# Designs tried in a protein design chat: VH-VL binders against q06171. Part 1

Scores and structures below are computed, not measured.

Target 1, 245 residues: q06171
Amino acid sequence: MDNALYVGLSRQMTLRRELDIVANNIANANTTGFKVEDLMVRTEQAKPAKTLDGSSPVKFVMDTGVARNFTQGPMTKTGGDYDLAINGMGFFKVQANGGERYTRDGRFTTNPEGILVTQAGAPVLDDGGGQITIDPRLGPVTVGKDGIVSQGAIRVGRIGLVRPDDLSTFAKDGDNLYRNTTNTAPQPVTDAQIHQGMLEASNVQPVIEITKLIEIQRAYESVAKMMDNTAELSRSAVERLGKIN
Positions, changes and structure headers below are counted from each chain's first letter, unless a header gives other numbers; antibody chains are not in Kabat numbers.
F, E and O stand for the ipSAE by ESMFold2-Fast, ESMFold2 and OpenDDE, each averaged over both directions (binder to target, target to binder). V2 = 0.75 x the mean of E and O + 0.25 x the DockQ between their complexes.
[cut] stands for letters that were removed.

## First folded at step 1 (VH-VL; framework fv_lerdelimumab)

Design E02
Fold by ESMFold2-Fast, scan of step 1:
Structure E02 (fold): chain C 245 residues (1-245), chain A 121 residues (1-121), chain B 109 residues (1-109)
Amino acid sequence: as target 1 above (245 residues)
Amino acid sequence: EVQLVESGGGVVQPGRSLRLSCAASGFTFSNYGMHWVRQAPGKGLEWVAVISYDGSDKYYADSVKGRFTISRDNSKNTLYLQMDSLRAEDTAVYYCAKEGDYYGSGSFDYWGQGTLVTVSS
Amino acid sequence: SSELTQDPAVSVALGQTVRITCQGDSLRNYYASWYQQKPGQAPVLVIYGENNRPSGIPDRFSGSSSGNTASLTITGAQAEDEADYYCNSRDSSGNHYVVFGGGTKLTVL
C-alpha cells in the first residue's frame, strides 16, 4: 500500500517531513553515536534476541513521528584515554537536563575537578548513580570491557551500561541524549562491552541519504509543476472568459 | 490566514438527504487531506470521513459507510459531504478539519466553525 | 463509538499541575494529538504528535506517551484552561481512519 496511509494523506506534509529527516541525517553523518532516522510508524515491541557472541538486535524507535535505527555504527580507533565505544546494545548514563539521561556518544573528558564529563560538561554516572573522579596524579586511566575504571592498581569506579526493555520509551533530549519517558528504570546490561580508545561513528550512510534527498526533490518538483500547470490553466480560463457585454 | 467555512446544515426528516460544503482559503487546498468530524449535542467528537489530497482515497466511519459520500473540488477549494438515508443519530454539528503540515497524519491544525444538522420528524 | 478512553472529568486548583490521560491500542502505533474545546466553539489543537505545540500554545502544555497511554499535562493551570479536552489518534483496526477519546471536562477551581 501507499505509505501515505501511515504518514498522512497530505502529499506536502509527507515530503516536507521526509526532507527534514534526511537533511538532519546528512548533517549528522559525522556525529559520534548518531543514529539514522526515517519516517515510519512505531514498531511492535519485541523481546531482545541476544547472540552468544554478545551482539544485540537491531530495533527502530519512534521520536515524534520518526523511527530511529539503533544499529551499531562503525567503530573508529582514536587512542584517547576517555574515548569510549559500546559494543552491543547499551547506553551510558549521564547527569544532564535536570536528571538521568542516556547516550551512545562516548566522547568524554575530565573537567578541572577531575570529574569524567561529556563534551557538554555533563557528568558520566557510575553503576551506583554517582560521579567518576579521575586523579591526574595517579597516572593514566584504564577502562576495562566490563566498565571498571582504574588508575594503576586503584579502582576509581565502574561505568555501567543500561538498556530499556523497550527502546521506543527513549525520547530525544538534545545533545545526542535520550530521556526515559517511563517510570521503569533501564536495566543493567551484561552482554555489551566497553572499548577504551574507540568511538562509535554515526550509522548514517551518506550515499543512501543523498539518494533519498534527490528523490524527495524530484517529488517536490513534480508537485510544483502540477501546481504551476493548474495555475496556468486557471489564468488562461480567466483570460478566455473576458467581460460579458 | 487559514479559514474553513461550513454550510448546508439544517433540519431534515429521517430517510432524506443533505449536502454539506466546506469552503477553504489561506492554504494550498490541493496538498492536504481533509476530514469531517461531528459532535452530537452535549456529546464528544466523532470522526466521520476523510479524503486524500487528490481525491483518490476515501475512508468512512462504520456508522456512515454506504450512506455518506465525501468528495472535493480542488479547483474551487471546496470539500463536500453528501449525506443520504439520514437517521436521528446523525444529528450533530459537523466540522470540516484540515490535516496539519508537519506531523499532520490524523492531527487537525484548523477546524471550521461547524454547521448544525438536525434529523427529526 | 470512540475507541480511546478518557476520564469524563478532572479538576485542578489554579496554579497547580493536572494530567489528563488517554488509553487505547492505537496509541501503541501512533502518537496522540490533543484538542481544547470551549462551549460553543470549534476545537483548537494544543499538542500534536507526542509533544509538539502549535504556534501560540503556551509552554505549560506538554504531552507524553508510553505503551497504550498518552497524557496531556498542564503545569500551572490558569482559568482560561477550563475546557473540554479530547485526544485522537490514527486507528490501527481498519474500521476508522481516526478515533477520538470521549473527552475530559477540566474544571479550574
Scores: ipSAE 0.006, ipTM 0.411, lowest interface PAE 10.6, mean pLDDT 80

Design E03
Fold by ESMFold2-Fast, scan of step 1:
Structure E03 (fold): chain C 245 residues (1-245), chain A 121 residues (1-121), chain B 109 residues (1-109)
Amino acid sequence: as target 1 above (245 residues)
Amino acid sequence: EVQLVESGGGVVQPGRSLRLSCAASGFTFSSYAMHWVRQAPGKGLEWVAVISYDGSNKYYADSVKGRFTISRDNSKNTLYLQMDSLRAEDTAVYYCARDFEWLLSYYMDVWGQGTLVTVSS
Amino acid sequence: SSELTQDPAVSVALGQTVRITCQGDSLRTYYASWYQQKPGQAPVLVIYGKNNRPSGIPDRFSGSSSGNTASLTITGAQAEDEADYYCNSRDSSGNPYVVFGGGTKLTVL
């Protein structure tokens, strides 16, 4: 294949991936607890020694991946008793999709049995991995910064916050949930606090994402145009070679 | 079927204000960027403004910047153009148009019938 | 539009081929799209991207582009093709600005 066309096709594929990521970020700009994603392009380069011996092999190896930015989003005050936000690097534990899952989305409620659940009905787990049951007869719920859930003087349980050794080991599993991809359980955290009556907003900055989208669309059109020009130049070269007198 | 219907046009004196509306139906309005494009009598098309799907980003032609404000109400499937400090050169048929793709492209695949704004002293 | 230049008028005989041209620096980076406008009616998108037709647009309409020039070709022109044709593209300033050509009036003889 012509090298210029190969480069154009590779760039088009990279731009399509960037577009998908930015599109997903924009779609989730108002999703509680959502974490913005970006394309990670990795390059390898030989050590520079060009001026020493007058020649040095330079090689570029490109690899693409997705990086998720777990930077905390702004907190919004809701006043809801079951709306919880985490200040710091931690995750709520829930029982969903056939196993233990993790989330920063603190929009909780109670089911008819009094169990603390997510909006999808998945139980929120305490520090021991059990369910938290609220008794509506005992009055309003108070959640302390350390995660202790109480009704008046009665301790109901403690919301467990955990964090994996490596955030990159968390994979998306729908419903604003993360799945642990390793055999090592996430560790309890003590340097994160829970705020009752608040929700963590998405950390997507819409103006930045829209700007990226516009730039990606421009770049995609530019690459398509370059490929068109390459094809036109190839046709012109054939025609030129046909006129040898 | 997909449809856009503009309203609010009329005759107005220079220096005054007018607000145009565009009612959308037959598609998920909140998923599309929307444009305003105008055409002076007997002249060509001139792009006026665009608003992103959620209303967070707005861009304007230099000729209207600081005088016109684009806005939308996704709960009512309606696009607006607030026109302040109107001038004789703002006289035109104003079209609302749907961006072809949700990604702020420059292709406009659905257009309203237009509403005439006449700025006359 | 100062960014995109079109000839103001062109004529074609019924059944013949006509090419309408749009020229500007932005076309080196972005493809042109093309709109048909008949008197008293709203514009209709006929070509977008390099050479894509929306549903309902006859296959006699095609687009092409090279360098700073884009062209709309109508093969086998029909009486109903008589209209004003506008090209548009993005402003080369890098903002999401849209620029239109001045328009070409097509007369089918």
Scores: ipSAE 0.006, ipTM 0.404, lowest interface PAE 12.0, mean pLDDT 81

Design E04
Fold by ESMFold2-Fast, scan of step 1:
Structure E04 (fold): chain C 245 residues (1-245), chain A 123 residues (1-123), chain B 109 residues (1-109)
Amino acid sequence: as target 1 above (245 residues)
Amino acid sequence: EVQLVESGGGVVQPGRSLRLSCAASGFTFSTYGMHWVRQAPGKGLEWVAVISYDGSNKYYADSVKGRFTISRDNSKNTLYLQMDSLRAEDTAVYYCAKDMYSSGWYEDAFDIWGQGTLVTVSS
Amino acid sequence: SSELTQDPAVSVALGQTVRITCQGDSLRSYYASWYQQKPGQAPVLVIYGQNNRPSGIPDRFSGSSSGNTASLTITGAQAEDEADYYCNSRDSSGDHLYVFGGGTKLTVL
């Protein structure tokens, strides 16, 4: 009986984690560049050939964990001069949270000094690690598919795209930012394109996440009810044993 | 320009071994995960195995697990599939395919495919 | 279940729109990728990440997904679109990481 209650509690904790992940996905269904997360249920078979020390892609184990799906979301045309989307696998570099950070959220703007920044005011970095300054007196900005930023005939900078060798080394660090958890710098990418006037939508499928939410809530209620039933059975057993006297 | 070329297929008897090769060119082979996908005559596609960009992680379809071994030599830009204990149901065209994103299961897509090599297991 | 289900065959008149569907529980978490295969040829990736096209794929090809279903839509079907179409999705329940649908033979009338 005690074992059944412990197992039920453990399952409730797993369901609570699933609920939190799904709720976060739903909350971010309309967040530009957001990548859907799921609770990864993994199984491992003990075979000598499969004993590997690590590295990408992710090794499956008898465990629960959180996996992020970096599959590209739909592209939405906005027409905004500073709205940028990446077609292909790459990340913008920004100077935020005390260091270099990475993002797929291309909702940029300029600050009063003309520096290209994120919505939070973090500078967007060029391929050399410097800032990009837009001069409003030179007319509208054009961003080419290779990341070259120009105003008319004047080249003002190049937005460089990077990617890590292993996406699992990128950890979430605030709103749509990733930090590199290794000492190896992400490498420049030349096989991805930047599209001006577009934003990458979330890859969350709201109907799917809402269905999961309902299923998780029902499972949680079922486990709670089973635990209540188990507690009632335990109370009944204790009561009968006490009366045997 | 970007291409994958399989070789090593042929006719082999049940219970024997065969090694397939896939020569890659036109991209940085060492940064991409690689897949083997097969197709039995007149049937659909079946995923067989994947290997990470550095060779440290390997995964197999349930139907081949314990019999097939995927490997790579990044210095030669070549992917391999060692097939042991072959069965009649392993008869298929074997394709090698490049993962769309470097280092594995991201994008969940196979963007470049070889022309395939036929393996016939018959007695 | 990790199975992906496709109808074996579908027909479309030249210039009309056709939708090919793929169904499975993995599609609740992962987008499908779609492959075109003509007789005697290797598969060609036509759609990935819900609605992205590789270079060289015509804009008449598009993808969508909802619930446990993914769809490949061809608007204004052409004769050269006649082929077998396969969906593929990631299956994270074990070591068997990817599963293909059974394929749909598209006939352009």
Scores: ipSAE 0.000, ipTM 0.411, lowest interface PAE 16.6, mean pLDDT 81

Design E14
Fold by ESMFold2-Fast, scan of step 1:
Structure E14 (fold): chain C 245 residues (1-245), chain A 121 residues (1-121), chain B 109 residues (1-109)
Amino acid sequence: as target 1 above (245 residues)
Amino acid sequence: EVQLVESGGGVVQPGRSLRLSCAASGFTFSSYGMHWVRQAPGKGLEWVAVISYDGTNKYYADSVKGRFTISRDNSKNTLYLQMDSLRAEDTAVYYCAKDTEGYFDWLFDYWGQGTLVTVSS
Amino acid sequence: SSELTQDPAVSVALGQTVRITCQGDSLRTYYASWYQQKPGQAPVLVIYGQNNRPSGIPDRFSGSSSGNTASLTITGAQAEDEADYYCNSRDSSGNPHVVFGGGTKLTVL
């Protein structure tokens, strides 16, 4: 086995994956609610370390190749009645892709039936798991910091916010949606606030991602040169040996 | 669209070796983990092996560990299964299946049509 | 490695509702995924996670789970739903792997 070539191929594939992640981050730098992704580098893991205070040991999550940073992005004021941002750690619930999904993207609108929906047409769910119906005849919509949706004196519903016990159990499921990967339901939260007329921007920092892109490209070229040198040296060695023998 | 095409199946004697291939197209092959899943004639599905997007992480079912080797060539968009020391109980249709993640979500969103391996004398 | 148990066969009348069940300890931790297999064809993912459908899967398919049991429900069964159905779950005991149930043959009467 040619170890140097094997290592070069493996590193080149890892760098291509890192490049894809960084390129996706840059492509979504202006996407509402988008969360920055990084390649999760794993080595062989020992059994979880036990704490001296008797707390449960930290568990290793094996099935995720990409780490997502859920740090809150900056909030942008839009003035839109259906533009909502979450201040704190929580997720909107939507009915999409055949089940319940979660999102930080609060760019909502109403469909012809008056149902509050995402830009893709997925219904936004209230705290009871039902749909929220807006009647345009009743005047402008007000969304309180506690999620209560009202039209004048009429309460039309309450936007449900949830959070999983472990954020790493949320996996990407299409545009700005997350699915729960475990049999543990996300729990309602009361320590997060909803701000009407605001949207949460991506937490991508373009300068940092562009810097990573340049570094990855340089690393890829370095590995490619290493592989080319290895192949050329092997060909040269074979030629010299062939001439002698 | 996503397409997976297995090849290399056939009739082989016990104790011999066989190599299966799976040609992938319609997605960025180098970004996803790949699995082999088999099905004996008239029986259920049995997971066989998985390989990470970069080829550095591999796992095997206990029934094949030490005899089968999974590998991939991302430059050719091809997945392989090297099967050594074949036994009658390895007789099955072998499916190539795509994972939804590079380091395994263990979810098979696309499958090939399968290739039949028959181990008999 | 843990095992997933399914009944070998179930029948449903055309247009009626049927529930296929899967039982195993891994289901206390992980949601089941469900695969449909018609004779001579490769399996097709029909449900994953709690109640998620891939694009192209009819909305008559739904999933649920409770404790160590997962269920696939087909509401208003059609003739084309006649197939073998396999549940699947992650298992992280020992080396990471997945385990399939033995499969349930659904007959639409």
Scores: ipSAE 0.000, ipTM 0.412, lowest interface PAE 16.2, mean pLDDT 82

